# VHH binders against o26223: the designs that were tried, part 96

Target 1, 191 residues: o26223
Amino acid sequence: MKLLWTSQHIKVTVHIDGKVSKMDVLEAIKTRRSIRKYQDREVPEELIDKILDAAMCGPSAVDERPWHFIVVRNREMLEKIPEVHPYGAMVKDAPVAIIVCCDSSLEKIPGFWVQDCSIASQNILLAAHSLGLGAVWTGVYPLEDRVEGIRRLFSIPEHVIPFSVIPLGYPAENPGTRDLFDPDRIHLEKW

## First folded at step 6 (VHH)

Design h41 (framework vhh_7nfr_2)
Fold by ESMFold2-Fast, scan of step 6:
Structure h41 (fold): chain B 191 residues (1-191), chain A 122 residues (1-122)
Amino acid sequence: as target 1 above (191 residues)
Amino acid sequence: QVQLQESGGGLVQPGGSLRLSCAASGRPFSDYAMSWVRQAPGEGREWVSSISSSGGYTYYADSVKGRFTIARDNVKNTLYLLMDSLKSDDTAVYYCAAVWGSGRYLEPYDYWGQGTQVTVSS
């Protein structure tokens, strides 16, 4: 049960009921947007656990599941990420970030870990959105300087490859939805 | 940008039922997760219930679980709270509140209504 505080510090235990329909999944996919502005508000660890559970439920090549995750809440560490990731400036303002990593020792088929970690990253974005959070995927692999910068900052061992950094929090912006359907990209029967 | 207006409050006897409504105008209602928050006389605010933007997920405080039902109509841009088996301790001003992209959340909310009074007494 999740504990919430009211304005008088009254703790409330929350019961959660939810049912995912097929349209709810499509809605989540269609309405997810990259969110780079966050409220100054903590994300409960229970929500992070749900997001990571969803991340690990993705398909992987020959079920290799090579992913490992680092959860970063330390303000000082979050503020250092932009120093090694130039396009990760928003991370310093997020209450938490997840670093998606590949343990190369778990790889069964060379190269497919990139697809596996991409799937895990997207599941993090979708799960965060479905739980009322905003997130954005900032790329690390295959940029050597970012990979090594993140590795050194978080003491990641040599056989583990940092793949993405995903800051998340309660959204402080609403970019609205996009109509991205392009029928010119669909070919029937032949090119 | 979104405006919220509650209605449906009133005086009811213990064990009775009430239906609260919250009409939304301005932005697309379906972009917002919605909540009901109440404040009893002389007490602090208490979160009661939340519903996701799609309506697929609902959340309830333990004090109201099994007695209250939250629902939304995205065509009519209206949020509802169906209150059954009302108790004297449910007496409060009930506010609807909106936040973008949330199915379960804590304050602060992006938008608040003006509130509607519910009084449970004989």
Scores: ipSAE 0.000, ipTM 0.116, lowest interface PAE 18.2, mean pLDDT 82

Design h42 (framework vhh_gefurulimab)
Fold by ESMFold2-Fast, scan of step 6:
Structure h42 (fold): chain B 191 residues (1-191), chain A 121 residues (1-121)
Amino acid sequence: as target 1 above (191 residues)
Amino acid sequence: EVQLVESGGGLVKPGGSLRLSCAASGRPFSDYAAAWFRQAPGKEREFVSAISSGGYTTYADSVKGRFTISRDNAKNSLYLQMNSLRAEDTAVYYCAAKWGSGRYTVPYDYWGQGTLVTVSS
């Protein structure tokens, strides 16, 4: 039997800046930042596969897993995204973008697909960060104009809803760390 | 998925003015690039003017300086203000729309039924 393809069992050595790196889950969560500036450097397919594997491992309501993903590497297509997404200017400068979509025919409980696709989007951001990449979540749903613009650009069927566009690449910026812990937002036993 | 309905066509004298309107329904108009085309008797359909979703305009050389395209996204409407009309402007005028950027060379997806403009004494 040969070890092949993308799963949590794949035995592929990943080098980040010439070094094999392991990041603690809490460290990954706390140090992930939105990255909007990318190096002119291709992202290997094997890293995209690992990111998408992580995206599909998210919890979903009643295990409906309604997500589908479009991987966009074509420069002309990336250049068209800012035309229909006013806050997507950075996408044209990224080597790759992932469009997170919901197939509404897979929805088992109304409305929870938004939470499902949010979880998938966050897993993409965390997985990218853990692999030495930078990414940013640009919102599509629930802004009707962006939903229909993205749908038309990528020939997305009517029963499928584009949820987010996530450009990613090797980071060309380092925004540093944040201290966001606020104990005033924690209530013990009741409000 | 947008429907377009033109109005404002009619008979005008040479040198006169006329304003065409196009009412859009279905999707928010602000996301559409829109254009006016015309077809004169016995001729092919020709481009007249276009406006991008962002409000940038372009005109055919034959109408530049005489016609003005504009949009009102709050009213889901497109307009063509036609001044200094000539007999050669006699045609059926069509409103057209496409989703997205306003790259004018891309084929238009949605078309109105047309409105007749006759320039004659």
Scores: ipSAE 0.000, ipTM 0.071, lowest interface PAE 23.5, mean pLDDT 83

Design h43 (framework vhh_gefurulimab)
Fold by ESMFold2-Fast, scan of step 6:
Structure h43 (fold): chain B 191 residues (1-191), chain A 121 residues (1-121)
Amino acid sequence: as target 1 above (191 residues)
Amino acid sequence: EVQLVESGGGLVKPGGSLRLSCAASGRPFSDYAAAWFRQAPGKEREFVSAISSGGYTTYADSVKGRFTISRDNAKNSLYLQMNSLRAEDTAVYYCAAVWGTGKYVTAYDYWGQGTLVTVSS
């Protein structure tokens, strides 16, 4: 643990092992990769707080901000996620996972909560990457068996819909970057 | 994770050259930014040189023009070519890496054990 000062000389406590390389926004977007292998190392609570702050900064339809988040650190609970999510095997090995949920009571326009929660999920991935962590989006909604399994496992009420499970940790793999720019997908003025 | 092992240290005369190597294992090296640091006897650890995942390099003013950092992702290796060595270059040299681009690195997550470079006759 190390004490740092902001540009305003405000003292902040930061764990030294939580300090990471700084990157600009375009680099973060272009270099983020799905990470499914994690070091056996805890993620500081301060980093989770920063990630969740970033998640809530996304736009939402008519500013409904329907998202809620469950932070799971309990090893026994993480080990149960693969039982209800067949592509969530990596969650067992992660030190922490964030479950992105929609509270339907906050929904102002029908159906747009899916876009809202997608934006929140992507912001979690980008924020994690910018802080030197790895993460992967594992899909829950709209697969009804996964929605029900996650709901049951975490005692999520009926008016709340689990959308994604995002395991996070310090990366134990380094996948190569991808060059995905395709000018054939860009149309000028009309189709 | 990535494991780092330095090699190539030794005794060299002033004005001589030496090439340090750092072998990365466990994971592909290509998305890691990497750096060389050194620690002289009785002094704090200091930055020497860095190379981003994209190959962009940065040098401390004390070594600029004399040292060259390079990487070989196919061999999972980082190198430091040291020319025109001076007595003040005497130090234990450490290889360091962090996942990401590395352009604005504030800390490195992975460190080697170090290799001793002595510049003296």
Scores: ipSAE 0.000, ipTM 0.085, lowest interface PAE 21.3, mean pLDDT 83

Design h44 (framework vhh_gefurulimab)
Fold by ESMFold2-Fast, scan of step 6:
Structure h44 (fold): chain B 191 residues (1-191), chain A 121 residues (1-121)
Amino acid sequence: as target 1 above (191 residues)
Amino acid sequence: EVQLVESGGGLVKPGGSLRLSCAASGRPFSDYAAAWFRQAPGKEREFVSAISSGGYTTYADSVKGRFTISRDNAKNSLYLQMNSLRAEDTAVYYCAAHWGSSRYITPYEYWGQGTLVTVSS
């Protein structure tokens, strides 16, 4: 038998013999949007822990896992981020932000920490969305003024590089989904 | 293309100071991030210090507080001021440059021939 039920963004199909098929990952990828407006509502620590667990599950070059994370809930600190990040105005209105950092002493292969921290940042966005939260990636690296501004603000050591600032909260906007599939960008067998 | 030539190496006693210079030619040095690396006999090459095109600096823990990297774009030059030198600082010191602003992007494409620093009594 087949039993189907749905919520806002999850669908579960139960097959005969007890196998369960979830399609929530593809839906999460396709429906995730940048969210810059947040409800005045606290995000539980349990959800932040789940998001950070997901962030650390990303692949990294030669398994170097160079990421460190700063969780910022202090309102005064959140309000100072736009002073050093011109496009981070929404951060002051978020209940929490995660700063993704690279510890360069953990780097095993030169330069790949950028991809590692990009993967961690995207996992934060997807995990937040899957948990009913909204988030947006605000860029820090490779803009040296933003890197040094964020380092100074959060007392980050010189061998650690702030990569991104991701404010998150319960969404106060719903931009809807996008259809971005472009078959002209797919080449079979050769260019 | 940029070419790098180091100078300023030599023999110095423990606790002494040296200033290394790296002269860049070819493209304007202001377009490059730059770094100092060193290699001691029988050891692999290690990072010492880096400076972005905008002047932001990074140091290896072993030299932090003792060495200072700086640049002079008008003179197309990179410097390493080395203070409180120790026997373990004995190495060939290499100047390196990367086209672009970021000190964090590796590997560096352009390298000098090296200058020997010997710290010995």
Scores: ipSAE 0.011, ipTM 0.401, lowest interface PAE 9.2, mean pLDDT 85

Design h45 (framework vhh_gefurulimab)
Fold by ESMFold2-Fast, scan of step 6:
Structure h45 (fold): chain B 191 residues (1-191), chain A 121 residues (1-121)
Amino acid sequence: as target 1 above (191 residues)
Amino acid sequence: EVQLVESGGGLVKPGGSLRLSCAASGRPFSDYAAAWFRQAPGKEREFVSAISSGGYTTYADSVKGRFTISRDNAKNSLYLQMNSLRAEDTAVYYCAATWGHGKTYVSYDYWGQGTLVTVSS
């Protein structure tokens, strides 16, 4: 975003080379889909920074904020992820991936780091979608083989737990939206 | 573990150019993201430029168009080409490296000792 000053001190806000992006929170939640096919396009670092800022804004049990993030752009490293994560084949085709990690030394209430890292992962997906990118959450924890594979591949310390791998890029598919509302799952005042 | 050593600092006149180098040792550098930070006397350390392990670059607004970051993995080296230097560019320049993307939201694990750049007539 660029702020421009015109004659007579008129202020204009312009998004350079693009449409002003505006997405309601409910619309973002309803229209976000898992995207596994990406354009052969670079994702600007500024967008990754915005996504990670949003990831860190999630609620956290007793404000422990145990999350750490690894940003992977190295093609060779991205190509090795499917070797330790069987359902991560799409990662090798993504321009970038974010690995969401939990530093267990920052945990104040045992077990709540899973919820903390889940919220951070979802915020990454929603933020990416709002910025015109596509992403998908590929699960790492609690599968021990995947946890140790990712740990070994990225030299992650033993007190840090890799939680999810999220490849992202400009989408090369458009799966549309889903109608998932089920009133039979809503119970008023008791089961 | 990566050990970083900067070189190329010195005295230069306003409008001049200078090229900084950072030599990495210990482990192969190719898997690391790398960055340049600077610190002027009495001020906090500020971001200058970063390059990912895949070669994607970013720059602070104050140096865009004047500075160029590059890497040579075969030589285990990082570079900063500085053009159109200004008095406000005077600082100790630090080389930094990390596994992840090192910028505002990710810490850097490895740091050099710094090289002084003085822009003065």
Scores: ipSAE 0.000, ipTM 0.111, lowest interface PAE 17.6, mean pLDDT 81

Design h46 (framework vhh_gefurulimab)
Fold by ESMFold2-Fast, scan of step 6:
Structure h46 (fold): chain B 191 residues (1-191), chain A 121 residues (1-121)
Amino acid sequence: as target 1 above (191 residues)
Amino acid sequence: EVQLVESGGGLVKPGGSLRLSCAASGRPFSDYAAAWFRQAPGKEREFVSAISSGGYTTYADSVKGRFTISRDNAKNSLYLQMNSLRAEDTAVYYCAARYGSGKWLTEYDYWGQGTLVTVSS
C-alpha cells in the first residue's frame, strides 16, 4: 500500500476544571469515539456551557446559524426519549442530553440547515471528548416519526425541527482507537 | 419477530371500492411504521401508501385522493380504503412494517404474503 498523505501536529491549550492542558487537535479528532455507557456522575454546568459555545462556532451556510439547543437533565424526561426514539436506549442512562434543533425562520438557503446542524452536532461530540466526556449522536431528522415524537415530548414549535439527540456524560467504556485512513479514497488531479 | 397477514382482496368493477386489512402479530404494532406496496403482473413492486408510528401519512401520486391508509393500534391492524378503482390498480397488494422510524418512507423489514385485487368488468 502507498501512503500518499501525512499529518502535521497542531497543539492548542484548553482549560478543564481549572486545569490547563496542551493537546494535539489531530489526536483529539482521531480518538473521539461514540460513547453509550456513562458513569453515575453529574456533568458540571460549566462544561455544558463550553460545549454549547463550541457548537455555535461552527461554519454555517451564508452565516444563517439556525441552531437552537435544548439541555435535558430531568431523569423522567430522559427516560421518555427511548419511547419516541427506538435506537436511543442509552439516553435514559445519561446524566444529560442535548437536543440540536433548527429554527426554520432563521434559514436563508433552503436545505442547508441540515449541514449546519450536522456541524453543530459534530462540534458537540468533539468538544465533549476534549473535555474528558463521552457522547453519541442519535439521529432524529429526517425520520418523521422521531421528529414528531421529539417535538411532542419537548413542546417544540412547528417552525423548529429537532435534528439530533446527543446524550453525554463521563465515559464508562473505552472502545479504543480506529485506523480509518484509506489512501484508495484519495484521487490526485483526476478521478 | 412480527408477522403480517393481508385480507380483503377480490374482484371488483371499475369505479368500485375495496377495503384491505393487515393483521400484525408478535409485537405491539404502535412501535411500527407500516405501508402498502403493490405488484402488477410483469412489473416491479411499487409503493402505494405509508403511515408512520405517529400517524403521519404519505401516498403515491397515482393513488392520492382515491386511497386512504389508516391504522388501529389497539387491534394491531393496518387498513387501505380504495375508492374509484381503475383497471391499472390490478395487482397483488402487500402489507409491510418497520420497527421504529428508520427509512419508513422507502425501506421495510417485515412483509405479508399479499392479497390479489383484480379490477375488471
Scores: ipSAE 0.000, ipTM 0.095, lowest interface PAE 19.7, mean pLDDT 82

Design h47 (framework vhh_gefurulimab)
Fold by ESMFold2-Fast, scan of step 6:
Structure h47 (fold): chain B 191 residues (1-191), chain A 121 residues (1-121)
Amino acid sequence: as target 1 above (191 residues)
Amino acid sequence: EVQLVESGGGLVKPGGSLRLSCAASGRPFSDYAAAWFRQAPGKEREFVSAISSGGYTTYADSVKGRFTISRDNAKNSLYLQMNSLRAEDTAVYYCAAPWGYGRTIYPMDYWGQGTLVTVSS
């Protein structure tokens, strides 16, 4: 099936084999926006697999790759997330969410798992956007109540830290592109 | 400019011990993390151990309990104490550090020339 879809001023074509025409990397970075409204439409497993493959391709401190991912499609579980995450109301309306976690037993350099999981989270957002989906990063770590709430809700072991909850779906909103380039933040040779 | 120089390699019998040293120049050693890597004959280079600027340590599973990484910031030096050495530990050992102050994300930017460790009867 061929579909033409518009994401934040970019038109994307889905081919008969389910593959999406490539958005170049720079354009994907510049046009990605947080999406909090989703169509009542299931996201195919193949797209989730592509997104998670991209997430695991991020760099990590001393190649520690401490990330684990929980894929949540169960409606009852998605509906419980707002109970432990007050700014996660949109998650209950998403067809799927990915919980990015750190397995502390895989950490090789203390503290860098935060950067590692941030990179994985951003790669999820960019990959979703490139595939015609919308997503938003909802923060879990370092807010203790959210960390423990998500841990209990999804039976996450004590040595694993939930880092972010990222709902995903076909977008039901189209926010405008932002012009964020600020040359005052660029310093040549010295501060 | 940061420069790393390893020393302490040599021939040792199985079950023996050896201490490797890495001397850093160009910047205070306390400014950056540092790591040890090794490359065995016929194999790819692998991670051995790392120490952060704050003194936190990590080890590859193959060396946990046998090797100890440490630093002496006053001497601007990094060490690897290797105990209970096995034939499989035979490799060229490299000292490595990331570029710039506080930068600890892979890849490592500065490498020493390596020091050969041979574990043989």
Scores: ipSAE 0.000, ipTM 0.094, lowest interface PAE 19.8, mean pLDDT 81

Design h48 (framework vhh_gefurulimab)
Fold by ESMFold2-Fast, scan of step 6:
Structure h48 (fold): chain B 191 residues (1-191), chain A 122 residues (1-122)
Amino acid sequence: as target 1 above (191 residues)
Amino acid sequence: EVQLVESGGGLVKPGGSLRLSCAASGRPFSDYAAAWFRQAPGKEREFVSAISSGGYTTYADSVKGRFTISRDNAKNSLYLQMNSLRAEDTAVYYCAAVWPSGKYSLDAYDYWGQGTLVTVSS
């Protein structure tokens, strides 16, 4: 047993359906679900700012922080995303989407930007959930047709790579919780 | 109910600039998404530019780089700064708003101004 420390939970207070709820980090991780149906309600700019702050707090390889974000609220632009992303149909019904991008000029160690942008994407999903919103990760990279389609739609420069599109809003669905713990995937001391 | 009143239209020479204003009344402007549309003689009404309640802006490709949409919530006002005007920009310009701005789309606008005429002489 090598437990030399105890974790302290960070409690977050949010308004969900008119009630104040408290969600610690583990609760947020375990109860986050992909949400693809959204209420017709604006997401306040202040919540988007908090989500993006959380995204930028993620670790990155040698602290390169290569991420850039495009915030899309324009419904015409949201409606065009499914034309270049076959599994992005839900984006047209979201009040807002965040496009996570990598600026390759900021990359200090080759290839780690994919992990950096994955971490930022997950932080967006967790932060959104903790604030009473629902979101879903939709993949762009490494599918070349999607990368070029998104690049063209949003006038993204050649040195910037769109990584993911994350629509978000107040949830209009409530999928049940899952128990995903599988001890067969844990090996002690060796394989 | 919200009312929108437009001003600032007029005759301007090609290459000139003009600033349109839209004054909102009835509810705080900060609660609305707002947009500018235009209609040229004999043509359908087309989108020009929009701004969300949170300040996100979008532009039609035909005006991008030349026009700037902005808002002043303290003055309950929406603006369109039009630079490098062309004969093709001649149209009646309409202010439009939607509340709440939960989805930002061209078909969602419920409140419309009376229009203000912009004429660019060639």
Scores: ipSAE 0.000, ipTM 0.099, lowest interface PAE 20.7, mean pLDDT 82

Design h49 (framework vhh_gefurulimab)
Fold by ESMFold2-Fast, scan of step 6:
Formats: structure tokens, sequence, C-alpha cells
Structure h49 (fold): chain B 191 residues (1-191), chain A 122 residues (1-122)
């Protein structure tokens, strides 16, 4: 293992086989931005596998891990997503999208699958960013029309709930970083 | 209405194997998530293993690597293959089922069998 610094806050770890992991955790969290413009460039399967591995590593209520993922690369299918998701227009321009789903038969604690799938969605965004990709979370659940539209489009069974659609690709935009720290939202000991 | 009937329990020596079956009736088994729980004398009922309608499996740490849960939807049956049995596996084993498409949860299993006794001893 080699540790390389491309800047004072970016750390690159190189494996013997030439695989690279980028950014420390705090830097990835602070610099991740929603990306809606993508290069006309394929995303390797290896990177998608790494992103999905990270998605499945999230904590879940009573270790229920209810998440399932649909990987969409088919251009015709990507072009149909905006028809059932009005704010998903950017999906048609992405080389790939991941649909995060909940298999409700795996739920052990009522309602916590929403938190579980939120964690998986955020891990996808962070992992994509750490690998030099851009992504954006487009909301599906709890909007009934979008849930039904996505279910119909991808033949999703009734016991499975589509939660989010996350297009991703190599970024064609570079939004600046944000400073969102607000001490007025921190309460010591009590409200 | 759904009924669950367990079978396959019995006396087995330490290190032995046993296969439990659970037969479901009333509705297609493919609609259900299903699980095995066990209860030793004087203790609360504890989780052993679960299988989703889609075939995903979960195991308690105490049985992982030794027990295998499986289902046969064509036969409306749930199975628990128990290998490398230990004295602490002695318990009444219960089959449970829940139907998620109606908003039911695994923690709120609607259907329970009457149990089958497994004794690991000589």
Amino acid sequence: as target 1 above (191 residues)
Amino acid sequence: EVQLVESGGGLVKPGGSLRLSCAASGRPFSDYAAAWFRQAPGKEREFVSAISSGGYTTYADSVKGRFTISRDNAKNSLYLQMNSLRAEDTAVYYCAAGFWSKGRYLTEYDYWGQGTLVTVSS
C-alpha cells in the first residue's frame, strides 16, 4: 500500500494491482456536490461494483439490509425515466443510473427501511465522488406517482419499493465547495 | 388464513445433523417472508434465521456457518438444515411467516407453528 497526497486534504491509496482509492472520509463528505451534467464517457463496471459494495456497507435497523439495486445502462430505458420522474431530466444524459430499492419482506423494524435506503443512497453519492465520478439523488419515495411510474418501467414487484434514482458519470461541471456549519443548530445538554 | 406445521425434530448427538421442515397451507408460500425462532426451557424466544420472499437469508451469529435456511415455493415449504449441532442448540424450534405486501413486518410475524423439539444429547 502507497499513500499519495495530491493536495493537503486528498489522499490516494494505491494497491499492488494498480487500483486507487481517493479522498479521506471527511474531505469526501465536505466536497461532494450534486452533479447533473456528465461527460459522454462510459463508467467502467469495476467502479459500479465498488460503489455498490460501499452502498451495502451502511448501517441498517436491526441489520435488516433491505436494499436492492437496479443498474441501468440501456439508453432507451434511461431516456424513459424523465417521463415518470419530472425532476429526473438529467438521467437521460447520464451513462448509467442506479435505482435504490427496498425489499419490504426483509424489513424487521416498521418504517426504518426509509433510513436504511437513505444511508445506501448517500453511500452511493460519497463513493462515486471518491472515485472521481459525479452523481445526484433524485427522489422517488414517498411520491406515489414516481413510485408507481418507476415500478412499472422496471417491472418491480409489489413487495419492492423504488426509493431513489441516482444517475452518475464523469462530471462535466465543477461546483465550488460549501461551508454549511451552523452553530445555532447545536444545542448543549438540552434544547 | 395460513397454518404452519413444523416437523423433523428429535434427539440427535453432538456434532450430528438434523433437517427441520415447515409446511404452509392456506396461501402460496411465495407471498411470505419466513423465519425460524427457538426457545430453550426458561428462556425467551430467540431469532435463528430468516429468508425473504426473494430468497435473501439472515442468520443469528450463534448459528451462522452451521445452519442453512431454504425454501421450496412449489412445495409450500421452509427448511432449516442444522449441522455440527451442539448441546446449546437444544430448544423448541418455531416456524413463522409474514406477508409484506399488506404492510406486515418480520418483527410482527402473523403466523406461527406450534413448534418441534430438538434435543442435542446422548
Scores: ipSAE 0.000, ipTM 0.092, lowest interface PAE 20.1, mean pLDDT 82

Design h5 (framework vhh_gefurulimab)
Fold by ESMFold2-Fast, scan of step 6:
Structure h5 (fold): chain B 191 residues (1-191), chain A 121 residues (1-121)
Amino acid sequence: as target 1 above (191 residues)
Amino acid sequence: EVQLVESGGGLVKPGGSLRLSCAASGRPFSSYAAAWFRQAPGKEREFVSAISSGGYTTYADSVKGRFTISRDNAKNSLYLQMNSLRAEDTAVYYCAAVWGSGRYLEPYDYWGQGTLVTVSS
């Protein structure tokens, strides 16, 4: 058995084959689904802070960590997102959304910020799922109209690029499981 | 949009108590974090206390133990109970709100017009 300190400094005893959460990493990855329907219920700040901590723990090209995050709880602002993002209709119904941005001044190697921000976005989705929340990644970059629309709506500087909008909340739907494994996409030793 | 209206200000003696109220209209208050700020003559606006949409509270060190922030979502109202008042508490008190969370000290999106509290012998 191991003793671990939580963020609240509470010791947790874990069996040698055990885990500190009800869902292990593989199960979290396999059971995470895009959630577009949310309960009319606030998400505590503590959970958002945990999600953003997880987002910043992703790998980035040459450790550039170019991500910035805008946390949007203002209902009037959430209601305006569908006007500039056609596939973002669900955002207006979410209690909170996170906008993942790239600060281009932090970029050390051209073009890899897209992968960096994708990793941060996925970590937000996985962390939300592990905490009992639902979320969905709505794409912004590289669609110029969406980038400009989100930039103007949230007063984002020209050197910062909005990458994704991720609404989240307590889920009001359960889409079930997917079987996505395709062995024909795996090649041994050569193509 | 939400509109905020403060009440309960007035003249009180040092050591006395006052209860300020802030009435919200327009949207359900339960979705908003709320705060009290104050501004004394010739000084910048300062944070006093905040309460999250979930009920978590925070206080400026100058008022901790003397002031209590509370909310009544059914009445769309925010309160500040002020005890053991001091001359330095004299200020115009403003309630403020932002959709979501009490972690936003500034900027808040919605502001009341203010209510004057004067602590004087």
Scores: ipSAE 0.000, ipTM 0.106, lowest interface PAE 18.0, mean pLDDT 82

Design h50 (framework vhh_gefurulimab)
Fold by ESMFold2-Fast, scan of step 6:
Structure h50 (fold): chain B 191 residues (1-191), chain A 121 residues (1-121)
Amino acid sequence: as target 1 above (191 residues)
Amino acid sequence: EVQLVESGGGLVKPGGSLRLSCAASGRPFSDYAAAWFRQAPGKEREFVSAISSGGYTTYADSVKGRFTISRDNAKNSLYLQMNSLRAEDTAVYYCAASWGKSYHVETYDYWGQGTLVTVSS
């Protein structure tokens, strides 16, 4: 994808229900929900490029940036993901999925790649939401059967670890907002 | 409201076996991704095993080969067969169910009350 090398300097706009809106960061964080039902509608490559740009902007331990991404649009490949991922049934119905991977050769601090790839995965979810798309993080690592299945399916080399599979599309469901603020989990000065 | 009710916890000797059960109500169990988690005193809650609506199973490395998760959709029940128990398996075991969410990054929506398993001589 040539669009993966293109940067944008204009403000991000969100297309929701045929209308354009702009979300600030706090609104995006508070209103993002896991979306598992998608419209039968193509996601433009320029939106995927913006999402991957956002994924790579996350902090990483000692700036190791160990992430690699596989973009899957091939219907036959998407249909095979549920065979190796029990909770990935929705992936076959998505127009596109992103597989977040760790290149272990880029790891500078042992074990922190999990946190790095978690940050990249969350940035994908937030960026997708800000662009009017829905997505869900389906876990791969640390389940060895899923890691091996995804590795085999996508010809991923031994030094690369598949971390998450994130299907994306225009949402066909709206789960509504959740009030998750719990002041009982906040302690001032001491426990 | 979905409700999960656990049973089967107790005291067992090292090398012994124990079977945990979880009965679900409020929604057909076939719609759930279901899992077992455990929490030992002074430690964080950890994943033990999960089963999909289609019967595919996953296990934490620490229990693989020793524990078996299963479901009976007609009885709306989830089970954990625990064999070759070790002292480090001592924990409160929780049944959890979700609407198909990824259990590694999203919390399960429904949880049982927990059942204590103590592995001691």
Scores: ipSAE 0.000, ipTM 0.089, lowest interface PAE 20.6, mean pLDDT 82

